# Designs tried in a protein design chat: VH-VL binders against p38851r773to978. Part 4

Target 1, 206 residues: p38851r773to978
Amino acid sequence: EAWCYFQDNFKVGSKTLFHVLFGDKSQVFPSSLFLCKKGSNLNNNSYWERIRRAKEDASCQFELCRKLQFQLNRTSNFIKDLLWLKDDNDNFKLVLQQRVTKIKQGYYFEVEEGPIIVKFPLCHPLLLRVRFIIAECITSQGESLKKCDLAILYDFNYVESIDKLNTKVEKLWLFERIHLNWALRYCKLEHSEINRKTREYLKKFN

## First folded at step 1 (VH-VL)

Design e07 (framework fv_erenumab)
Fold by ESMFold2-Fast, scan of step 1:
Structure e07 (fold): chain C 206 residues (1-206), chain A 126 residues (1-126), chain B 110 residues (1-110)
Amino acid sequence: as target 1 above (206 residues)
Amino acid sequence: QVQLVESGGGVVQPGRSLRLSCAASGFTFSSYGMHWVRQAPGKGLEWVAVIWYDGSNKYSVDSVKGRFTISRDNSKNTLFLQMNSLRAEDTAVYYCAREVYTFDSGDYTVEAFDIWGQGTTVTVSS
Amino acid sequence: QSVLTQPPSVSAAPGQKVTISCSGSSSNIGNNYVSWYQQLPGTAPKLLIYDNNKRPSGIPDRFSGSKSGTSTTLGITGLQTGDEADYYCGTWDSSLSAVVFGGGTKLTVL
């Protein structure tokens, strides 16, 4: 069965921007996401507890994953790290164009869907794992922008090779926890039955 | 060639209703927010209403709220303005216009109108 | 009673330069992009400038825009008889959550 894990969630006017990691039944949940932080000051018990909860969150979102996956069936047969726009009526649109632009002294990641351009700074939490790769996509002159493939840039193998550019491993751990908590809260709002089981599961550990 | 063609205007008595239409061609209508802008005889431009690309959000100027309803049919590439309880002050040429917009720091901002219809005249007789 | 203030008229001879001003506040021109429109008699408005100083394809470089603080200006060099029209500035107003226009400036070419 398909699964998805929600990273970050931003308000963009009346719309919400989601970063979603998808997998099918043949793909294992990417535990390397947690290993990329080099496990500084992590003990075995807390680490595996986080992995178990992340897998539970991915399963909890199966109905939303199926809805989003259906929208992708004709756009792309490869599902990975993608950006989505959601309106207040729970209509989702896949973001097809992505780029970086410079405004004054700052660099902004632009998400483009037709005439809609969404700008957010490179230091934003959504870009925590890819901001250095996106920066490399900008020409040395800095006046030009380069289109980047966000799905490939979130390849966990690639992230591990450049993890040293993400200093403050404790901040990465906290950032991951915030995303995991967001996914869990979303699940609680959407599925009362699943949320009851999730609460009972969590009681076993605290 | 991108174009917008309006229809539905006419002469009408106060308190009556009119429905304006705007037929779009030459571009992907469902990808653009659309606006109505009016101009009273010998006066300047006044923004009236907007509808988002998918019809999910609508906004209108306070003077027409509760009386005018903007809507669209993306399958027919058509924009509508339903005008109820018309007043003498609503007498104007009504233009439909395609927006150029950005989302910046979470804010929706209309930058410009790059394509305009020819306009349709609404006269509310005294 | 326009939110943005423009002079009602401006005039010049062919070949000269004219500047049309448009003044607002921090909620509109000060924090948002400005556009300019040309309206020939009996026609719909035509976009001349967007994003403060950019021209759409087909607009000659004689037309230019600039923005400073809460004011913006439209410049027209090498004035031609065909430039005789009404000119409007426009922008988003964050406090009104609406598009606002200037009152319009009638350009007369002698």
Scores: ipSAE 0.000, ipTM 0.439, lowest interface PAE 18.2, mean pLDDT 65

Design e08 (framework fv_erenumab)
Fold by ESMFold2-Fast, scan of step 1:
Structure e08 (fold): chain C 206 residues (1-206), chain A 126 residues (1-126), chain B 110 residues (1-110)
Amino acid sequence: as target 1 above (206 residues)
Amino acid sequence: QVQLVESGGGVVQPGRSLRLSCAASGFTFSDYAMHWVRQAPGKGLEWVAVISYDGSNKYSVDSVKGRFTISRDNSKNTLFLQMNSLRAEDTAVYYCARDEVTYFLGSETYYGMDVWGQGTTVTVSS
Amino acid sequence: QSVLTQPPSVSAAPGQKVTISCSGSSSNIGNNYVSWYQQLPGTAPKLLIYENNKRPSGIPDRFSGSKSGTSTTLGITGLQTGDEADYYCGTWDSSLSAVVFGGGTKLTVL
């Protein structure tokens, strides 16, 4: 249900999250087997069997790591800037500029530090890609995270008040910080193993 | 019902200024990028300018740069086009149109203008 | 001189099929989504196709779009007299940082 929730309920403009992350179906890699289509049953044994096969397939693991590394690198400056503003030495003013009930309208925060104003939308496509890829990696590794927990953390369709929105954002950033480090470690390890196996295979032809 | 209504058009002499307005209703104006598109009598569509949903990003066609300024007031659900130093070649029907914009790999993506106003006529003549 | 090239006119009989072409370059059609617009005489343009081949709600399935390389086509099947209009392709041009339209194609139903 969580994967269907992300796919069906999270939009960026007129596009679904699936399209934003992977584009048209012709552009998706085997790692995209982790994503369900609208109306897909997440309790479907075929869905989990495809995840298991992708997890066992070295090529699928390599593509997943490359996609995750690429997206994380693309967001690195944005993430670094965001984390820098959250350090103990932050002396800035955080202001909620837009509050809406649908993600496609965008929630954003304005942070003011002297003459500098930085705005970042909660529904920024790059940030949503990182969140979804982290969730995808966690699920593919058989982590005990429940699908409802992921849906709760990534649900920005409605908030009651600015204080509750800030609390939700803080919990989400803490979750992402922990799991982003895990995902980066996973990708580095897998890339190293695949490279080693590839070099051993190619030695037979040298 | 979703609608856009342009106003502010008229007959004006070369070198003068005119300010067009576009009033939005029936949808959340602050969710959408907004375009100005013009059409000279008997001619095709010519894009003029676009402004992002929050007003932070603006683009305009080279022929109007320095003369036209696009702006918006989300609290009033209104889009504006300030037209200075008008020329005969600016004579056209001016349409406002809404568009959804997303960011993909650091670049803006424009989906298409799904709602248009009926247009307001600007005639620059002496 | 439009950045995107369309034929100035096309004609066919009721019930027939027509295709309207639109050609550009890598900086526009080649790397960006294409939209198609219909303009009936004396009216504002109406969106027919977005994201190369998708229809907004209320647009009949007789209208279709396709994109290949730096060119795109609008297909209209089962032509009706009510389809007489000017048709425009439109897309973002990354080199100009601007939306560009084709010169328009006048469709006449004979």
Scores: ipSAE 0.000, ipTM 0.435, lowest interface PAE 16.5, mean pLDDT 65

Design e09 (framework fv_erenumab)
Fold by ESMFold2-Fast, scan of step 1:
Structure e09 (fold): chain C 206 residues (1-206), chain A 123 residues (1-123), chain B 110 residues (1-110)
Amino acid sequence: as target 1 above (206 residues)
Amino acid sequence: QVQLVESGGGVVQPGRSLRLSCAASGFTFSSYGMHWVRQAPGKGLEWVAVISYDGSNKYSVDSVKGRFTISRDNSKNTLFLQMNSLRAEDTAVYYCAKDLGEFLDTYYGMDVWGQGTTVTVSS
Amino acid sequence: QSVLTQPPSVSAAPGQKVTISCSGSSSNIGDNYVSWYQQLPGTAPKLLIYDNNKRPSGIPDRFSGSKSGTSTTLGITGLQTGDEADYYCGTWDSSLSAYVFGGGTKLTVL
């Protein structure tokens, strides 16, 4: 799985890149090995039942994200579930579910088996981060993140979506900028046209 | 206390219309897909229709397409089934049921069921 | 006729174990999660198993589910008289864009 190549020792100030991209592992994800090795919690009925019950009264903080819908596929066995969790600081965190295989027009990105169209819910910067990770897990088949395709990010109307959020935009922009700067470094984009588009995309977060 | 209560059943003549309601309480109604399932006397369960959590997607069994319409009012925590052009073979107990999936456009099964309301179509 | 095939009846003595089968195709059981429902006489159905093999809170561990290919099985051990009921398998059918139930199996505990 692509996640097996991610190193979480790169630092941004006092935080590792992993913590910047995903937040506290205990709240957002188990360790990177959970995704890479299908940690026991992915197949633990009690674990997922607790998560499902805990979310019955949870609500999406972001207005656009309230319209999120996922079509799940049983074929993938490395990522089982994708659920919303809200932490004590009123930040939305995602717990991964089985991969998304169908979208609602205009509000989601597709994820399909076979001919791989990799898209994620079109909602907010945190979901762009998750989209990139799942895209890597699905399309790279365990290859290094330096091979990632950032073209998918350019199809997202990021500015319009941010204007719909009821959240701390500056914090989300910071996380998105760090994510994209790291991805650009590791992807080694050499094409002038792609590099120009990437630089223009990143300017939207300043 | 999680509960679903159906109403609107009764005896009607063939060709008439009937509207069933299902009142939900004890859970966040607007987060879940909702199903209608029926059971004719002495027969098995037959799925009728489902509506997504936000009402934007609807699916129904072929035998009721064009005659039955599923809808919901999330502000009132209520599910509806509008039944037009009723036939004798529509005679059944009608159950409303909550889907397992939260904010999902994939349907996994029904974990909460109402007690049912009886619809009898007879001349 | 049902889209999913179940035996119409099954019987066993108290304390024994019984297995109820349910067969479908790739567009339903093959591609989607399966649920099992119990319907006691005169009552609404009750969810026994979801996601192929998981039990909701309050369901005894003597009920179990399994799925292999396009077939699924409900297992009941330590049979009790109170288990006399109709049992249904159910799943989404991707080709029909519809939820489908098996024809039901009547369990008699003698």
Scores: ipSAE 0.000, ipTM 0.443, lowest interface PAE 17.6, mean pLDDT 63

Design e11 (framework fv_erenumab)
Fold by ESMFold2-Fast, scan of step 1:
Structure e11 (fold): chain C 206 residues (1-206), chain A 118 residues (1-118), chain B 110 residues (1-110)
Amino acid sequence: as target 1 above (206 residues)
Amino acid sequence: QVQLVESGGGVVQPGRSLRLSCAASGFTFSSYGMHWVRQAPGKGLEWVAVISYDGSNKYSVDSVKGRFTISRDNSKNTLFLQMNSLRAEDTAVYYCAREGWYDAFDIWGQGTTVTVSS
Amino acid sequence: QSVLTQPPSVSAAPGQKVTISCSGSSSNIGNYYVSWYQQLPGTAPKLLIYDNNKRPSGIPDRFSGSKSGTSTTLGITGLQTGDEADYYCGTWDSSLSAVVFGGGTKLTVL
């Protein structure tokens, strides 16, 4: 029961993930940090029911992360387990650590890459998905949740390598706009300059 | 209206047990982590225990480990604190509190008084 | 005995400004979000500040929070008699695996 087996046969650890997603260690984004959970059970009805309820209660995805932060912060060995599972390739593990500039106790990892700050939320509901998200959320109190205004998440079912990322970014972005219709009323989703900068920035690593 | 109401406090002798309850209303109780915080007479705030939204994770301050147990019943919107082997130093007003933000308590009950005295 | 250090008391005249300090270490304030609470005599605490510097709805803007390194401060401007209360800072401490509070500061409006 290596959790990676449920993620498209990533059972052989970091070596398999590296070859299908990054091709070259210099193109490492720490997106794999969201997917590594020992004993992940994709067929657990209670797991999916909890995700469904949390999603219904949140006004947007970043509010969801905030509501679930307690569980991740109390079980903060999750990051330790992620690093432990990469011990079969010490160099890959070291590279991932160096790309993380700031950890905010279960909220997100903050990675500074050129002019763009990429924020990786540690949200339990997102452990099985990694997607491109550019959003701004306004709470019922009028507060702007800027902690995750730019996040790069990869869906392993739709992104096989960095070479295909540019061709699929727009499709994933459209998918998110369609399937976040309950959140669109409360969250500001931006195409414009941020989306263009993100797409242009990612091309630097191809 | 969002509110928390504690009950179950009283005067007890050392070594006895009490169970405190906290009834929640006006919000989705099952979506929030819940805490117990106490305050001895004339003293400051002391954190006691926390329980996750689904009851799967619990933490407590070392001075009460093995004696106090935090639990919840989401079907009844109720938080509990089972206090065994009570000591004089456990004398305090006990507050239940909702964790609205990371380790920030946005809603508090009025408190229930526990006095451990011989 | 408090892990976080606050002055035991502060005082100022109505309409003036006061700042209440709270000092900790890297195991608490240095790495975690800070909250501030107001406790009026005989009442439960009320959240004034969360995430270092944010106010819940209903808290006036004359209350402010700031954090620098291992210390945080609560600022109160336009001081009123209704502000006489005990004020507590609070945060997580990773060495104790517990939420910790400051010893409290009694504010007197003279």
Scores: ipSAE 0.000, ipTM 0.440, lowest interface PAE 19.3, mean pLDDT 61

Design e12 (framework fv_erenumab)
Fold by ESMFold2-Fast, scan of step 1:
Structure e12 (fold): chain C 206 residues (1-206), chain A 118 residues (1-118), chain B 110 residues (1-110)
Amino acid sequence: as target 1 above (206 residues)
Amino acid sequence: QVQLVESGGGVVQPGRSLRLSCAASGFTFSDYGMHWVRQAPGKGLEWVAVIWYDGSNKYSVDSVKGRFTISRDNSKNTLFLQMNSLRAEDTAVYYCAKDSYYEYFDYWGQGTTVTVSS
Amino acid sequence: QSVLTQPPSVSAAPGQKVTISCSGSSSNIGNNYVSWYQQLPGTAPKLLIYDNDKRPSGIPDRFSGSKSGTSTTLGITGLQTGDEADYYCGTWDSSLSAVVFGGGTKLTVL
């Protein structure tokens, strides 16, 4: 259940992207993923307008993001119903939908208290499957998603096994590199560096 | 706009083989897992097999293991079910179903009928 | 028999309400999401409910789903003659490593 410790980040322009790998047994992410925290300046209308513009700009710039919209909408519906809140003793409890405010097409949620710990369907029916997700932090917060106030999740679906995951992730990074090349020219993010970081990240998972 | 069209069903004698096809349109076929679900005359739904979006993983119900093989051709947007050593108990309408997160079936084809009879 | 237990039939008059039950165990309904499918006579099944209580686009709000423990129910209000169909619950079963369906419930209106 160490899935939340396999995080790494990299930048594409002003955007912060994260590799997020989830273990087959864990249905919970202890504050490593959260979409929105209630009580922050995220409740400010001006702030939300700025976030909306940032999201629209980000979404329009990546063909892959647009193609994943259907998957993300369904994932958002699942997230909306199934939230776990971490107490002071690191214990988790299921939080019902009433504690969650849906924002911006289901991609963004607020919880009335504390951080959101998101539950994904990580244990695929056919067992031992890990869902590969890339998170884009809209409000860049350094090296951890835990400090990100708002993130967009890009769901790349389940992978067969750890061995297959390495091969699939390398292919996904190559695919993204091809589709992100017009954005990467402004950031000078090298293809070899992306592949190196992906391999190094997955070594911790294996 | 999403459409699944099955074909290849028919009447066949026990021990023979049939190959079912499912032509998909209206979505990016290579992004989704695909399933076969069958329904015997007057009976309920029975899940048969699944294949992942890239064809890398395949799983099937125990009663057809070793006899049925699910496959796909992403370049042709087509799903297949190769059925060998057919038995009377395999008589059913076979539905092609589109996967959603491997959790539920959001679209179904109209079905193709397989009758195993001597 | 079926792994998930549904009543074989239910009936009510137009405009009334019915509930269709589906019972399982911890290895299926208890730990997994439930979907419901409607099969009109002579047609393929159609997704009616997913993730226990969610409706796909185009499904009217008179259809609802709920889950409690190892059981789930489909609720239909304002019954119409066009609702005459077989209804199936479906979920994953962790012990069988397979998708399982209920035996189906035939709804007769009037």
Scores: ipSAE 0.000, ipTM 0.435, lowest interface PAE 17.3, mean pLDDT 63

Design e13 (framework fv_erenumab)
Fold by ESMFold2-Fast, scan of step 1:
Order: sequence, then C-alpha cells, then structure tokens
Structure e13 (fold): chain C 206 residues (1-206), chain A 120 residues (1-120), chain B 110 residues (1-110)
Amino acid sequence: as target 1 above (206 residues)
Amino acid sequence: QVQLVESGGGVVQPGRSLRLSCAASGFTFSSYAMHWVRQAPGKGLEWVAVISYDGSNKYSVDSVKGRFTISRDNSKNTLFLQMNSLRAEDTAVYYCARDFSYGDYYFDYWGQGTTVTVSS
Amino acid sequence: QSVLTQPPSVSAAPGQKVTISCSGSSSNIGNNYVSWYQQLPGTAPKLLIYDNNKRPSGIPDRFSGSKSGTSTTLGITGLQTGDEADYYCGTWDDSLSGYVFGGGTKLTVL
C-alpha cells in the first residue's frame, strides 16, 4: 500500500491541512503521507509504547535510520515538485509543478505537516514529523548560496529552536547542523562526510 | 544469535491438514514481519505468505488462498502456518524467513526448513 | 512459472567473472528494491544483496548488484569453487501483493 503512493502512483485527491510556521495553510497531498494525524484515531497507549520501544531497541534504531533515509528521499523528491506561492493578500498556495531550476526571491518558511504516520502493509508504523524549509540565501552578486526544502523530526521529544535565530544564513546553517545531523546521530549513523561538508559550508562565511 | 527453527512437517495424505511452527529467538520477534517460503524437490523458491508484525495484515499466494492460514503468537515468539486440504503440489521444504525490520521485502534470516510430503 | 526471468544455468572457471541476469516488469523490479539470494547444495538460502546493490556484513566485495529499469544483475568476480550454488533474485510485486522470486540460476564452477 504505502510506498507505491510516494512515486509514480502518487495520488493527490484529498485536502490536507498542515501548518506553516508563519501561518495556517492547506493543500492537496498524497493520502498515504498523512495516514494518521495526531488526535484522529491514535489515542492508543499500546501503539505509542510500541513506537517508544522500537526507537530504544538498538537494532530497531539502525533499521529506523535506514527506513527514514528511504522516506526522506521520496518525500524530498515530491516536495521539490511543489511551488510555495504568496499573493498580495498574504495568502499561501501550494502548486504541484515540474522541477524548477531557480528561486529568485529568498524567503525563510518552515512548514510543519504535523505528526505523520508512515504505514507500509507489513511494517511497524513509523512516526515522522516532516518540516520543509524554503530558503535561498542570495549573495550581493545575485548568486544563490543554498536551498533547503526538507527537515525531518522523528522523535516526539524534539526541542525546536531554529526560529529564534536572527539571520537567514544562521537559520540555514542550523537547519543542516541540527535537523540532518541530529537525525543521523539519533539513529547512530554519524557520517564523517556530513561533518566535512558542514565544515566546508562554514568556511564560506568566514 | 538470530535463530529460526521450523517444525511440524511430515508425510500426509491428500486432503489432510498439517500445522507448521517456526520458533524465533535472538531478536524482538514482535517488531518484524514474517514470511513462509517453500521449495518443491528440485525446483526453485516460491513465496507462500506473509504476516505483519502485529498480525493485523496478511497476504498469501493465490494457489493457497482459502487453504493455508498464516498466524503468529508474539507472546511465544512463534510463527504458524495452518495447511488444510493439502494437495500433491504442496510437497516442498517450508522455510520461515524474517522480513527485514519494518517490512523491507527481503529475507535477512532463514530457518533450516521442514519437509512436507503429500503422497497418495 | 516464474514472474522474474533468470537463465537456468551459467558456468565459468575459477578466478573468472560471471554475471547473472534477472528481468521483470514495472510492477516488480521497476518499482521495488531487488535482493539476491545464494543457496548452497542442501542448505537454506542466504541473503547476498539487498536494496539493489548493498551487501550485508560478511558478504565479500566479489559480489555486486545493479539495477536498470526492469532488469537487475548479480556480478561475481574471482570465482571460487565454494560459489557453486543456485542464485535467486527476488522483489515485491505490486500487482500480485506478494513477493516473487526468479526461477533460479545454477552456477557451475568448472
């Protein structure tokens, strides 16, 4: 059921509510990405205890990291096909579109799609919180520095602080360091390559 | 450390029933989907059935639907296959196999197999 | 009948390279990750490759996998007598809602 809805069989038919950091907006999204919303039919203590135990099991943590990476790749590709528009009345609209090569206006928007249960027919349910940040830092010469369109929160106890930073550059740096590196550390999949790339990124601002 | 041990096979006449068991140890059984795979003498592998981690979802190959029932008892770390109305074409070695954590559709550990012979 | 098509046999000498093909359709290999299994005579199958091209711990670098469209291949380099076995590709089939195997390929090391 589940994973085939994340690619070429993608279904966009149900109106789904999600929260924008700077406002509330709605858009049609694949139903399987929102199998369950917190507060719907998930007031089951046994269900939440199973999720907690899976996260704490060392073998399950490693497998959750691998599954999380799989879901990240699929949701990232889908999200890249969406254009986040803002009209003159501060109304937001998400439009499904073909891949775009450039974003000229730099904004910092964090969209929280809420707690998402990813359910495969044979799998233990995986609770994901998917946030995508649309931010593009532009140099004085009009060149794009970086685009970030996805951040993943997989633990209920995540403490959010990225919004309290003052500049686009600092927010973009925290996005890479906190959201991506934290997810990998939580799953015990520390990548020296991510640390190297983060270090290279920081040298650009010295 | 991961072990899967099948039992319950034997020689049986057509139309009779058998119940196969698979005892799991060395991992959190209740977190994994489990499969039954069979292999007829001198033939290739044939997938038979799967059951989700909690027993709520089941799928089986069409040739055994209505005759075979997959089930599990997570408190005993045991997987079962109830085989009714057995036919000559059900003669095979039956393996239980662990689906990779969270149902990734491949088998990282297999049991040694138990032989079922249906003879007239 | 096998849903996935493999050659029934392949053979090569020790130290040589061999490739085993497996072809399917958009409902199986085209949409899903592929795995490969080795079955030595008289034993249960063993996982060789998962997620198209990844090796479990303990599987030597001589074994590799690749996928292109609706087909996949298993590569074995530096053949050894201990590699003589049956090899099966496998994946989930969306249209059947079940797992499918190739017919198997018997590798003979001459």
Scores: ipSAE 0.000, ipTM 0.443, lowest interface PAE 15.4, mean pLDDT 61

Design e14 (framework fv_erenumab)
Fold by ESMFold2-Fast, scan of step 1:
Structure e14 (fold): chain C 206 residues (1-206), chain A 119 residues (1-119), chain B 110 residues (1-110)
Amino acid sequence: as target 1 above (206 residues)
Amino acid sequence: QVQLVESGGGVVQPGRSLRLSCAASGFTFSSYGMHWVRQAPGKGLEWVAVIWYDGSNKYSVDSVKGRFTISRDNSKNTLFLQMNSLRAEDTAVYYCARELYSDYLFDYWGQGTTVTVSS
Amino acid sequence: QSVLTQPPSVSAAPGQKVTISCSGSSSNIGSNYVSWYQQLPGTAPKLLIYDNNKRPSGIPDRFSGSKSGTSTTLGITGLQTGDEADYYCGTWDSSLSAVVFGGGTKLTVL
């Protein structure tokens, strides 16, 4: 488990809060907001505005995934998943993803590259999983200072089945993080533009 | 209602050929991957082959590669298994099965057709 | 030999509880969801459990599934004579690139 602290002045309506948010070891913007420790000299208005925008960006991705479910419902449910993974020698390997159910809460975008049909998950599994982040907010006795401890759970089991070569958990995590960063960057694109960007992004793994 | 009906089984001598058919109804056949699964007398289930929804990409168990060919005709809602160079070990009830969500989940099965390879 | 290992038989009286095990490895059960199939005498198999522990419409709640590591278990409570059947676990095997089944367990209700 990873523990993060964020700025005091967090308003507590209850001792425990459950939030759907991105929470893992990554360069993803939302995670950086929880590196601020108790007593940080951050401006409160700026800090909370950054948190609000991060949550809105995450919500945008969930909405896009929901919209894509209707468009891809005919194509996605019965083709085997194919993914390109990069190995230790910078070679790309085509692997069969044996478990569509691991990312069935969203849909795949099918891309044809010559004789090969590749299914690329536009909405990464982490954006489609409800991740409960347990926030326990503690008020210091005799003070108005508030401290929030945030527990973030990581679960890599849902991607292990795609790696026939027993890729280390860190490599599968990095693979997912690259996809998540792409999705966050392109959240607000129109549907047709999303399709174009998905094809362009896929080329980086081929 | 989803229905899968196999046919084409029979008694045949070793080295000869049979073609099995599976007639599908009650669903959009062209949207689903289809499988053949067999069961030898008194034995368990053994997966044989799969074919993609559009007829591209086919996979089969190693013991039948080069001898069995899976195919489909989406205009007729029919799945086929061409079995060549039959061996005694191929004696089994052959089921066709529909795959749900591309995860090797067989949500509907046919009643089966019996193939007996006898010398 | 079957890739997934099940006991060949189990038996119990009506109203009792039985548990059927299925053991594999990291290339199959350990990395993939598991399904269970019921085959009544003289009939085709029927989907009983999918995604480790989910029931299709029409399957009574006395049937349950669970998975832990490289093993999975089918539980049947309130056993009835109509439950006499062969039960098979099944999943994908990444090392074989094939669907694999357990050897089957014959359930007898005495």
Scores: ipSAE 0.000, ipTM 0.425, lowest interface PAE 18.6, mean pLDDT 61

Design e15 (framework fv_erenumab)
Fold by ESMFold2-Fast, scan of step 1:
Structure e15 (fold): chain C 206 residues (1-206), chain A 120 residues (1-120), chain B 110 residues (1-110)
Amino acid sequence: as target 1 above (206 residues)
Amino acid sequence: QVQLVESGGGVVQPGRSLRLSCAASGFTFSSYGMHWVRQAPGKGLEWVAVISYDGSNKYSVDSVKGRFTISRDNSKNTLFLQMNSLRAEDTAVYYCARGGYDEFYYFDYWGQGTTVTVSS
Amino acid sequence: QSVLTQPPSVSAAPGQKVTISCSGSSSNIGNNYVSWYQQLPGTAPKLLIYENNKRPSGIPDRFSGSKSGTSTTLGITGLQTGDEADYYCGTWDSSLSAGVFGGGTKLTVL
């Protein structure tokens, strides 16, 4: 049958790989991020043809993963800059709470970059967990990243590195590295140990 | 229609080498992980090896590690299994199988198989 | 030695229901998705079930899968003579970093 299909929410390949919305006729970024403007018209056939071909071309799958990696990095930098400039934990906590609520209600995790919304798949549980851990660490509840179970998801030993991080900026740098590693691995065939950890994580939310 | 056609099998003496090929058609070969699965005469299925869509990840069963090498040529829609230092226990029908998309290890399409007989 | 254990044979009459079991451990069935395959005499295997309980296009709803703990089962309802075949369960084994299959179950339609 058809590997990709058009709906309000678009799927490429496996249901667990990603669900991405692309659709603004005025936006053409063939070598950049996949972007969606608020109120985009999903009838733009050129976008859907490119997405269909991404599944049919392994190189396009890799480029898509690389673009997602770049956007995850920009998201981390945006949060880092916001906290560093404002250092207003209460206001930032409220903003993060709103984002977390949206994740559970929608099909996509939305990141705004000016007038453009970049949508990330909500089907992958690692995105939900990473956002919760970031929120907990940013709120300075006396919890350090050492107490987060993030290391289990990414096969990193963060214990000693986390103990050396004393500032919010340093902690956000670590999250940035985690986002990049996740993005690179998500779009490739993962080894069995990473797959096992992902399935164990899913059981926590069953 | 999805087709996988194996070739390169034959009768060979112990210690020799064979290279199996699997020609894929009817789908975008470069989008899928590929597997080799074998079946000895009158026995069940045994998984041999897997290669990711881009060739960056490979795994094989311990009994063939160091002897068998899986590879692919996406420009020619072809999967390969280089079999060195063949043993009598490697006698089997070798199937090429298309892997499930992403991280799931299942085989949605299979070739008809090519027979490898290792005998003196 | 198969890593996953299946009964060597099962049998039933046309129209009846049959269940084929497959048992493993925490390193395979317990932690990973399972799939089922049908092999008709003299043919290559065909995928029946993937991700524990999902059917690919073209597989009738008479075939179903389920998983509980370290075991999985294939169910066939409304048994037909054309269902006579060997059936295999399969999964990934995290401790071996390898795919593994059951020993196979021969289904005889009486």
Scores: ipSAE 0.000, ipTM 0.430, lowest interface PAE 19.2, mean pLDDT 62

